# Miniprotein binders against d3e3m2: the designs that were tried, part 9

Target 1, 234 residues: d3e3m2
Amino acid sequence: MVELRVNAGNVKNPNVHKIGIIALGSHLENHGPALPIDTDAKIASHIAFQASLESGAKFLGVIYPAHELKEINHGIHVSLEDLTDEIVKVLKSAKKFLRISSVIIVNGHGGNLPIVTTLYDIEERTGLLITLNSKIIESEGPHGGSGELSMAKALGIIDESQVENQTNLEEYGEVGLYMFGEARRNDPNIEEGALDVEENGVYVDDVYGQELLKLAINSVLLDVEKQLDSHYGY
Short names: E, the ipSAE of ESMFold2; O, the ipSAE of OpenDDE; V2, 0.75 times the mean of E and O plus 0.25 times the DockQ between their complexes.

## First folded at step 6 (miniprotein)

Design e2 (at its last look DockQ between E and O 0.82; V2 from the best seeds 0.78)
Fold by OpenDDE base, look of step 6:
Structure e2 (fold): chain B 234 residues (1-234), chain A 80 residues (1-80)
Amino acid sequence: as target 1 above (234 residues)
Amino acid sequence: SDEELLERAKELVRRAIELDREGRYEEAFRLYLEAIELLLRALRKEPDPERREELRREIEEYLKRAEELREILESEESES
């Protein structure tokens, strides 16, 4: 039996090896002409991976499926139940092979927010302490808007030549979720975002994008610290 | 309103500084992040370039301090 060097590298607390960080986004959603269909997955993955680099926690990769409201059909999604089952499957594998005790799920897609209602079920089925981090969603603003465009610029996945077309809402109605009247009527936050895009348009600011990413990464790092202090994080 | 966001951010920073001085680094770290979030929200909608630069400078300052606090927390955990 080999003894692992748990203090090697930038690791300050060897208990950080019991913490996993995994991204949850969406790989198959339209975000207007300037952004790739896997924008949310890449943003979430970047935040998760950078947080793992800085904290020393284990990077677990990215969940493949995503959820969305039925009223919002700009992508391909699964039910909340199917998403929950896939998360459980992946995390059981991580626990089995990596001997982790807790996980931070870094969520970069608003349609996944209902997963908060299944966290307890995930914890029971996996035996892991689970923290859901959706800070980037809370901070970035409207779908395909200035926040996501700016982060996409920072990550090098934006088509800047298409930014001028991003607010052609007749052609690209998924931007700001403008085309989804029922969703807008049901959720004031969605309505606010749609109106913001319609009235104010969008812009790209590389520094703003970097600052958003830094906020999100630091938020995940705070969750790592909290898990280290928890009885279940040891 | 944007003004309300900025006032809330100022209050959070004030409290963060106090907690920092008291050695309550985790709590200070949390409040800095909350303040940064509010400032970024204000920045997103700010059309004036000069005001945008002012907000950016504040965000940069608080991000820097937050990162320093995180490093302190890591060091304390390693020593305990």
Scores: ipSAE 0.818, ipTM 0.933, lowest interface PAE 0.5, mean pLDDT 94
Fold by ESMFold2, look of step 6:
Structure e2 (fold): chain B 234 residues (1-234), chain A 80 residues (1-80)
Amino acid sequence: as target 1 above (234 residues)
Amino acid sequence: SDEELLERAKELVRRAIELDREGRYEEAFRLYLEAIELLLRALRKEPDPERREELRREIEEYLKRAEELREILESEESES
């Protein structure tokens, strides 16, 4: 084995190498005709990768499976237990091979939010300090709506020729979660989003998309600072 | 409502500026990001192009300061 220069490059804090950043999205979820099937995974991966570049923390890639509530059935998802187990498996591998002691999970998919109830279990099973960052889904607005379209424009993954069809809610009822009556009845935020898309439509705004991404990236960088503080104290 | 979001964002910025002046940069950074989030939610529903541009200028101002604070925090850690 060669001597590893763990602090080589433009590394400003020697403890940043103990931090991993990993994306969590969905690879197989409809977002209307203007957005790719893996929109969530791409957005989360961009945020995670950019934050890793700007902080020096290790980029760990993207977790493949995703969870979703049964009443929002429009993709390929797994149970919360299966997602939790997969996260543990991936993070154990990262810990074993990469000398990390903490991880930031960048979540780009609302259906994954229930993993907040299993974070302690993940920490106990991996021995890692885990932070879940869901800022982008808290900020982006309705599913397949203007926020995601605008970010997709900024990332170059939008099909602009299909934007005029994005709110054909009879065909693409996943947009705004419009077609999911039970979910809309159970969650006033989902109902509000569905009505917004139906009544006001969607738009594409490249600058708005860039600012959403910057907010999310800086939110992850704040999490890096907080994890560095935890390592600094020990 | 949009007015409620804007008023809350204004409150967060006032507190962030206070923390910034006190040298509590990580806390100021966090509050600037919270304010930016609220402004982006207001921007999403704002139909008037002129008002959208004013919101974008405000967001840019606070994001610029947040990024400056992050650079200060990174510099202080490197010197430690």
Scores: ipSAE 0.714, ipTM 0.900, lowest interface PAE 1.2, mean pLDDT 90
ESMFold2 (binder alone), look of step 6: mean pLDDT 82; pTM 0.776
ESMFold2, look of step 7: ipSAE 0.705; ipTM 0.899
ESMFold2 (binder alone), look of step 7: mean pLDDT 82; pTM 0.768
OpenDDE base, look of step 7: ipSAE 0.814; ipTM 0.931

Design e3 (at its last look DockQ between E and O 0.02; V2 from the best seeds 0.00; counts 0 for: pae O 6.0 > 1.5, placed apart)
Fold by ESMFold2, look of step 6:
Structure e3 (fold): chain B 234 residues (1-234), chain A 80 residues (1-80)
Amino acid sequence: as target 1 above (234 residues)
Amino acid sequence: SDEELLERAKELVRRAIELDREGRYEEALRLYLEAIELLLRALRSEPDPERREELRREIYEYLKRAEELREILESEESES
């Protein structure tokens, strides 16, 4: 049998091969007419893939289902339990076949945030060290707003012919979560975002989009370094 | 407010630079990324083109330093 050349290629730290990076987004969530229905999945996948390229950690793909708050009632989503079960299933397969011991989940969808309450259950059921990185959703601003439009421009997934229609909130009320009155009443951050989109509109800025992506990628790379530290105690 | 974001970002950068000079690179990197996030939030709302460009130059420099620190940390771990 031939020995596996695990350090072949541009590998900076050989223990990075114990780390997997996987995206978590939403494939079926409206973001107005200028953004694709799978915006969250594409952004999260780009960040996860780019971080895997730069660190040498294993890219594990993207998780299909997503969760969303009851009050939003838009898009195709599953329960928190079903999402947690799917994450466990995917990560058990990765552990079984890829010899990983830790995973970074790059989350690109705000509705997935409740997974933070099930991370220890996921760790127990998989035997993996799990880090949830939600930096991009913390940084991007309102749903379907300038941050996502700008990142979409940088990624080449924006329909610029529709940008002027993005804030036609009577037709595209998902932008800024404007149409979701109960969600806005329950969460001041959602209300602030909806008002921002209504009052200030949106813009597209390619450089701003690139900067948001770089922030998120570097945040994931920092998580890689933290997981490398947990494998070595010196 | 944007003034609060900018003041907090300045404090984070000042502390990050101190940690960087002390060789505490992981802590410095974390603070640089926090500062960059606040600067990007301020940039999102900044209407003045000259101020936007000044913010972009700061963000670029801190992102560049963050990448350098990551490379240093990665090299130090590979030596183990």
Scores: ipSAE 0.476, ipTM 0.832, lowest interface PAE 2.3, mean pLDDT 90
Fold by OpenDDE base, look of step 6:
Structure e3 (fold): chain B 234 residues (1-234), chain A 80 residues (1-80)
Amino acid sequence: as target 1 above (234 residues)
Amino acid sequence: SDEELLERAKELVRRAIELDREGRYEEALRLYLEAIELLLRALRSEPDPERREELRREIYEYLKRAEELREILESEESES
């Protein structure tokens, strides 16, 4: 059997090879005219991949399906059960072929947040330690808002010519989830975001976008360190 | 019974909210976690998909608050 050079490259702790980082986002959601339908997936993937580069953890790619509340229909989504099953399937494959012992799921889509209720099931079915990281969701602000626009600018996926149209909420009501009255009534955070977009509009700031991404990456790096300390004795 | 579990969970949450408002975060956290456990048990036995989704939403809300309380408690420990 081949002995792998686990200390080769910019690797400080060889146990980092037992950690996988995988992105979870959404590939099929409207984000107004200035952002692609796969914005969340690309943001999450960037954070996950950059964290893997900096830590040395294994990059596992991106989960394909996403979940959302039924009352929010700006995209194509699956049930929480189906999402959970797909995560289990993908992570079992990663464990089988890459011999990992733990995973950090980097979530960039608010509709996926209920996955926190199935983490134990995922751990039991995969035999992996699972950390869910949704730091970017806590920081970015409203859907299609200034945070996502700024990160999209940093990643080069924004159509800047359409930013002026992003707040045409009659045409693009998914921005700030403005058009989803029931969701707004049920969740004060959604209402706050919708009002922010309506009253203050949106802006694009490349520096702000870079800082948001950096903070999210650093949060994932901290999760890597926590897994190393708690699970592997370093 | 599942109904009894749900009623117990509701009572625990009511108490947790009161403790939370009083700044008794450690005690509130314990009650939230206990309520979540009961709700998870109810969820496992619930056959109706719509009811399952409602339970998941409720569990998520309390998990989110529990995590916030943990962060508060950790920050207090680091300052002492």
Scores: ipSAE 0.019, ipTM 0.377, lowest interface PAE 6.0, mean pLDDT 90
ESMFold2 (binder alone), look of step 6: mean pLDDT 83; pTM 0.784

## First folded at step 7 (miniprotein)

Design f1 (at its last look DockQ between E and O 0.86; V2 from the best seeds 0.70)
Fold by OpenDDE base, look of step 7:
Structure f1 (fold): chain B 234 residues (1-234), chain A 80 residues (1-80)
Amino acid sequence: as target 1 above (234 residues)
Amino acid sequence: SDEELLERAKELVRRAIELDREGRYEEAFYLYLEAIELLLRALRREPDPERREELRREIEEYLKRAEELREILESEESES
């Protein structure tokens, strides 16, 4: 049997190898003309990967499906049940092959937030401790808004020539979730975002984008530390 | 309101500094992150370039300190 060099590299605590970090986003959502349809997935993946680099935790990649509210129709999504099942499947594989004991799910898509209701089920089915991190969603602001545009600039995935068209809400009503009246009525946060985009427009600030990403990365790193401290004698 | 966000952020930073001085680095780290989040929210909606730059500088400062605190925590972990 091979003995793994668990302290090799910039690893400070070998128990960090028991922690996996996986991204959860959306690969198939319209974000206006300036942003790719897989914006959320790429943002989440960047945060997850950078956190894994800095902490030494295992990077597990990205979950493929995403969920969204039925009243929000700007992409292709699956049911909460199907998303949960896929997460379980992926994490079981990770546990099996990588011998991890806990996972941080880095969520970059608001439509996935209901997964919080299935976390216990995921834990029971996988035997993993699960931490859901949605810090970036809490911080970035409206869908297709200045926050996502700025992070997209930082990541090099923005089409800056289309930023001027981003707030053509008649054509690109998914921006700020403007077109989704029911969703706006049901969630004051969505309403606030829609109004913000409508009244104030959007901008691109690469430094702002970098700061958002750094906040999110550090938040994930904190979750790593919490898992180490609470479960692995950190 | 943005003013309320800023006041909350200031309080968080004040507490973070105190915890930092006490060697309670993890707790300080957390409070810095919370403060940064609030400042970023304020920044997002701030139209005045000068105020934006001020907020950005504060965010940068607190991010830097948070990162330093993280490094301290990692160092302590490696020594244990």
Scores: ipSAE 0.568, ipTM 0.848, lowest interface PAE 1.0, mean pLDDT 93
Fold by ESMFold2, look of step 7:
Order: structure tokens, then C-alpha cells, then sequence
Structure f1 (fold): chain B 234 residues (1-234), chain A 80 residues (1-80)
């Protein structure tokens, strides 16, 4: 067989080829009429792909299923255990065929945050070092709000003709999680977001969206550097 | 509150600059990104166009320095 040139191209560190970057979002979750149903998956995929391009780490694609809290009754989601099992299945395949030793999971959906409690199980079952990066979730603001609209504008996936309808909360109660009373009672951040959307509405700002994406991409690039430093011995 | 966010961001930047000058680039990079996040939260709700523009200029300045630090870190690893 031919000797593999694993460091060819824009690779600056000889170990970066052992790092995989994979997106995790949601493909089937309403975000109001201005945003596509797969907004989370597209945003996470963009961040993961751009980080892969800039670092030289391998882009592993996007994980199909997502999790969501019981009290948020919308979209198509699976249990935490089923999502964890699917992540293990996908990452075992990547490890088997691509010679990776660590992975950064770029999470674009708040409902996936509970995976933090199963990361050790995923690492044990795959033999991979796993970093979960949820920076964009922490930065974007309310569901279907100005942050996601602005990123969607930057990515070219917004329907601007529908932005005026985005805060018709009687029709699109998923925006700001406004209609999910139990979730709002249980989580003050959800309540704050719902009130913000109701009181202040939403806006679209392309530059703001670009800045959010750049923050998230650089956060993933920092995770790459941390894995190179602490896991691969440089 | 947004004023509390801005004050925290200023403290993070002061520390990031100190780390940057000491050659502790990965730590400085992290603190710049944390400061940028707080500034973006403040920008999200800022109604004053003049203040929004100032916040945007700060964010761009710190993001530019963060990217420069990343390049330095990559250069150090390339010389391994």
C-alpha cells in the first residue's frame, strides 16, 4: 500500500490529523417561519467545518438525532441514552476508518446539553478523548431569536420575508420557548429569553451573526489547541 | 445587567493583555474569547446606535488579537 501523507496540505501540527470535529444539532425542530427546521444542524455544521478547514483536523460530518427536555413539546428528538448510543456508534465508525484518537463535538442545540453527563461513558466505549463545545449555545440568546436570525442571515439560510412574523408568538410559540410554561417555570434563563422576545422582539444583523460565528469557530480552534497540548504531548 | 457584563469584560481584557505580554498566549486567547462573549451579550440588547458601534469596534479589536495569538500558537507547534 502507499504511504499515507497524513500531514499534507495546510497541516501545521503532525498530530492534528488524529483529531476529528463533528457537528451535533437538531434537524427537526421548529424555529419560527424565518428559520429552517434544521437551523441548529446547519449552524453547528458550519462551525465544525470551518474549524476543520482552519486547523487541519478531520471534519466528521453531523450527528442525526438530538435530545430535548420533556417539557418542551416540539420537534423530533430522542432520549439521552439513545442519543449517547448513536454518538458512540458514529464515533466508533470514525475511529475504525479514519485513525482518529480524539474528537471535538460542536453542539448547536440547547437540548443536547445533558450529554455532558454521558461524556465519560462515550469516552470509555469508544476509546476516544471527547471535548463537548457548546459555546454557540451559550452565546446566541433565545431560541429563534436575534442571534439565530443573525447567524442565519450570515449563512444565507434565513427567509427574510417572514422575519416580521417571527414574533407572532400565538402562532410560533416555539420562538423564545414562549409557549412552554413548565420549561419557563423551571428555568429562569428560558423565562428571561421568552420575556425578551415578547417585550423587545427580534432583529436581523448580519455583522452580529458573523461575530457570533467567529467566536464559536475560535472557541473550537482553542479546543483543538488544548487537545494537541494535553493529549498528544506537545 | 449589561453594565455588569461590560465591567467583567474589561477585567478579562486587562488580564488577557497581561498574559499576552508575559507570553502566555493560550491563556490570553481564552480570556479574549470570554471577553468577546460578554461584549456580544451586551451588544444583543444595546439600543443606542453609537454604543453598538463602539461595542462592535471593541469586539473586532479583541477578535483580531485573538486570531493573531492563535497564529502564534500554531507557529510554535510548527517548529516542533
Amino acid sequence: as target 1 above (234 residues)
Amino acid sequence: SDEELLERAKELVRRAIELDREGRYEEAFYLYLEAIELLLRALRREPDPERREELRREIEEYLKRAEELREILESEESES
Scores: ipSAE 0.719, ipTM 0.903, lowest interface PAE 1.2, mean pLDDT 91
ESMFold2 (binder alone), look of step 7: mean pLDDT 83; pTM 0.779

Design f2 (at its last look DockQ between E and O 0.86; V2 from the best seeds 0.00; counts 0 for: other shape alone 2.698 > 2.5)
Fold by OpenDDE base, look of step 7:
Structure f2 (fold): chain B 234 residues (1-234), chain A 80 residues (1-80)
Amino acid sequence: as target 1 above (234 residues)
Amino acid sequence: SDEELLERAKELVRRAIELDREGRYEEAFRLYLEAIELLLRALRKEPDPERREELRREIEEYLKRAEELREILYSEESES
């Protein structure tokens, strides 16, 4: 049997190898003309990967499906059940092959937030301690807004020539979720975002984008520390 | 309101500094992140360039300290 060098590299605590970090976003959503359809997935993946680099935790990649509210139709999504099942499948594989004990799910898509209701089920089915981190969603602001545009600039995935068209809400009503009246009525946060985009427009600030990403990465790193301190044998 | 966000952030930072001095680095780290989040939220909606720059300077300072605290935590782990 091979003895793994669990302390090699930037690893400070070898128990960090028992922690996996996986991104959860959306690969198939319109974000206006300035942003790719896989913006959320790429933002989440960047945060997850950078956190894994800095902490030494295992990077597990990205979940492929995403969920969204039925009243928000700007992309292709699956049911909460199907998303949960896929997460379980992927994490079981990770546990099986990588001998991890816990996972941090880095969520970069608001439509995935209902996963919080299935976390216990995921934990039971996988035998993993699961932490859902949605810090970037809590911080970035409206869909396709200044926060996502700025992070997209930082990541090099923005089309800056289309930023002026980003707030053409008649054509790109998904921006700020402007076009989704029912969703806006049901969620004051969505309404606030829609109004913000409508009234104030959007901008691109590279430094702001970098700061958002740093906040999110550090938030994930905090979750790593919390899992290391957990009574689950880390 | 923006002012409320700033006041909350100031309080968080005050507490973070106290915890930092006490060697409670993880707790301080947490509070700095919370403060940064509030400041970034305020920054997002701030139209005045001068005020934006002020907020950015604060964010930069607290991010720097947060990252330093993180390194301290990692160092402590390596020594254990």
Scores: ipSAE 0.860, ipTM 0.942, lowest interface PAE 0.5, mean pLDDT 94
Fold by ESMFold2, look of step 7:
Structure f2 (fold): chain B 234 residues (1-234), chain A 80 residues (1-80)
Amino acid sequence: as target 1 above (234 residues)
Amino acid sequence: SDEELLERAKELVRRAIELDREGRYEEAFRLYLEAIELLLRALRKEPDPERREELRREIEEYLKRAEELREILYSEESES
């Protein structure tokens, strides 16, 4: 019989083979003309993949559907219940085939944040320990703003010829969530972001983008360490 | 305000350094990342090029130490 060599390769910690890392973003959300429609999915996938490379944890790919709040929703999104059900389906499949016991979900889209209210349900239905990491959302600043532009430069997915048009907010009102008046009225953080983009514009800074990505990757690596402490592979 | 962000980040760094020296590496790692996040928020809005460069050097120093702490944590687990 051939035994599975779960520790083969450069596995930095011998217990990480039971941890999966999966990206959660949005594939159909406008970010102005300089950023691709799947910016969130690409950023989350990069963070998740790099964390898997550095830790040795298994990379599980990216979840396609995404959620968004009603007052901001202008892309293609699903209900919180439907997103939760899809996460459960994907993770049950991963558990069945990959011998994992825990998962880190790397969230790159602010509209997905409400899944924090369904994490216990996901854990119950999958039998997995689940950690949600939304650090990049907390760190990147306004939607389609300097943080995302800078990360996109670092990743090579920016259209630099369109950066001058990024703050044409009458055409690209999704930038800074500028066009979403009710959301801005109800959430001071959204209002602050919209005013920042309107008053100060945006910029592209490759080094800043790299630093944001490093912060997020290291945050996921900290979550790996925490799961190793609580779920040391016996 | 940006000044409040910088003061909070300095407090976090001081505490992270203390934890680092005490060998409490996971806690130090966490506090360095929190400080770096606040510094990146300040950097995003900083218009002065010299002040931006100063913040960038500071952020890079703390990122470097955070990554070194991660490698120390890996080394301790590998030797167990």
Scores: ipSAE 0.706, ipTM 0.891, lowest interface PAE 1.1, mean pLDDT 89
ESMFold2 (binder alone), look of step 7: mean pLDDT 81; pTM 0.757

Design f3 (at its last look DockQ between E and O 0.92; V2 from the best seeds 0.83)
Fold by ESMFold2, look of step 7:
Structure f3 (fold): chain B 234 residues (1-234), chain A 80 residues (1-80)
Amino acid sequence: as target 1 above (234 residues)
Amino acid sequence: SDEELLERAKELVRRAIELDREGRYEEAFRLYLEAIELLLRALRKEPDPERREELRREIEEYLKRAEELREILWSEESES
């Protein structure tokens, strides 16, 4: 048998092949008429894949289920426990077959943020070092707003003919999370986002979308560097 | 306020440049990314096309340097 050349190609660090990068988004969540139902999954997958290309870390694909707060009752989502269990199952498979020792989870959906409380459980059950990167959701602005529209333009997944309808909030109240009054009352960031979309509307800016994606990709690459330093003995 | 974001970003860039000159590239890289995030938040809310273009040029300059620093860091690791 030919021995595996794990560092073949443009790979700059001998340990990076032990790092996996996996996307986490939402596949079944409305984002208004201009954005596809799997917007979060596609954005997270693009960021994860590009970071894997630039670093040499292994791309592990995308996690299917997502979580959401009870007061935001739309889309198809699972409990935090079910999401955590699915992550463990996927990462055990990756560890079993791919010789990885650590993973960066690229999160593209705000409803998934509570998995930060179960990361220790995931690490214990998989034996992997886990980093959660949520930079893009911290940077993109309101749900279905200008940030996501602009990234979708850069990725070629926007329906531009529907952008004028994106802020018809009576019909598409998920935009800005406008329709979710209890969520807005409980979280000032959600309220600010809803008001921003209602008062200022939305726009599409391809360059802005590209810059958001570049920020997020470089943030993941910084996480790769941190894992190389902290886990692999540098 | 939006002026507060821009002032914070300027401070982060000044510190990033200082770290860059000192050869502390990982720290500089981190601070450039933090500054870029603040500039992107300001850009999102900026209605004036001329001011948007100024912000774009700053963001692109800092992204370019951040990516150069990353390349330097990874080149050093491959030589170990």
Scores: ipSAE 0.726, ipTM 0.898, lowest interface PAE 1.1, mean pLDDT 91
Fold by OpenDDE base, look of step 7:
Parts: structure tokens; sequence; C-alpha cells
Structure f3 (fold): chain B 234 residues (1-234), chain A 80 residues (1-80)
């Protein structure tokens, strides 16, 4: 049997190889005219991949489906059940082939937050320790707002010529989730975001975008450290 | 409010510095990240360019220290 060089490369702790990092976003959502429909997936993937580069943890790629509230209709999504099943499927494959013991899910889409209710199910079905990291969602602000625009600038996926049109909320009501009255009524955070976009508009700040990404990456690295210290396989 | 965010951030940083001095690097690292999050939130809504620059300088400082602490943590792990 071949012996793997688990300490080769920029690897501080060989047990990091037992940790997988996978992105969870959305590939099919409108984010106004300045942002691609796969903005959340790109942001989440960047954070996940950079964290894997810095920590030495295994990069597992990105989950394809995403979930969203029924009252928010700005993209194509699946049920929470279907999303959970796909995550289980992917992570079982990763466990099988890569011999990982734990996973950090880097979530870049607010509509996926209900997955917290199924984490235990995912852990039981996969036999993996699962950490959900949604730090970027907690930090970025409104949908299609200054945070996402700034990160998109940092990642090179923004159409800057369309930023002036981003706050045409009559045409692009998904920005700030402005058009989704029921969602706004149900969640004060969504309402705050919608009002912020409406009243203050949006801007693009490359440095701000980079700082958001750095925060998120470091947050994932903290989760890696916590899993390394865990008695569940380390 | 932005003022409340800033005060919370200051308190977190104060505690982080204390933990750092005590060699409690993981806990310090965590608190720095929490402070940075609050500062970035304040920055997002700050319209004054001068104030924005001040916040950015603080964020940069604390990010730098957080990353240093992370390196210390990983270095210690490699020695164990």
Amino acid sequence: as target 1 above (234 residues)
Amino acid sequence: SDEELLERAKELVRRAIELDREGRYEEAFRLYLEAIELLLRALRKEPDPERREELRREIEEYLKRAEELREILWSEESES
C-alpha cells in the first residue's frame, strides 16, 4: 500500500486532510444587472477554495442546487429536502473516496439557511461532523447590494457599467429583495436591507469587498481549527 | 446604531488584546473576527469618506493581527 505524504506542501497538521470544505450557494438567481446569476456560488466557492488553500483542508467543490423561501421568486431553487439529499449524496462520495471525517459547508446564499434544521440528519446519514459557515451572509448586507457588488468587483465578475442601473428597483426588484413584500413583512432583516437599498442606493468598493472576503475566509479557518481540536476523529 | 457597533467592537478588541497577552490565541482570534465583522457592518453604511478611511485602518490592523494569531496557532499545531 502506498504511503501518502500527508505533511508535504504547506500543511501544518496532517489531520487537516480529514477535513473537507465545500461551497453552497446559488447558481440561478437574479442579482440585478451588475451581477451574474451565479454570484452566490462564485463568492462561496472563492471563500471555500481560499480557506482550503490556506489550511490544507480538502476542497470539495460546490453543491449545485439551492433553496429559497417560496415568497422570494428571483431564481430557480429546490426544496429543502432535495437540497439535503443532494448534500448527503455529495458528502457520502467525498467521505468514500477521500477518507474525510468532517466537512465545513461554506454557505453564500441566505435562502439556504434553513439547512441548519437538517444538519443533524446530514451528519447521521453521512457519518461526518458538519459545520455550517454562513459568515459571509451575516456580513455582506442586502441582496445585490454594496457588499455583494464590492465582493464581485474583487472577484472580477461585476459589470461596472450596470451599477448605475442596479437600483432601478422597478425593473430589478430582486435587489435588496425590494419587490418581495411578504418576505419583508416576515423578516425585519430583509425589510432593513430593502429600505437600505431604496434610501441609500448601492456602491462598489474593491477594498471593502476584499475585507469581507478575508473575514469570511478567516471565519472558515477558525472552523477548521475547531474541527482539528474535535475529539470526533482527530 | 453605528455608535453601538463601534462600542461593541472596541470592547471585543480590548478583550482580544488581553487574551492575546495571556497566550489564549484562539479566543483572541475569535474576538478579533467578531470585532472586524462589526466594523465592516459600520463601514458599509458610513457615508463620510474620512470616517470610512478610519474604519478601514482599524479593520486592516485587526485583520493583520488576526492572521498573525492564526499563524501562531498553526505553528503550535505543527510542533505537537
Scores: ipSAE 0.877, ipTM 0.949, lowest interface PAE 0.5, mean pLDDT 94
ESMFold2 (binder alone), look of step 7: mean pLDDT 82; pTM 0.766

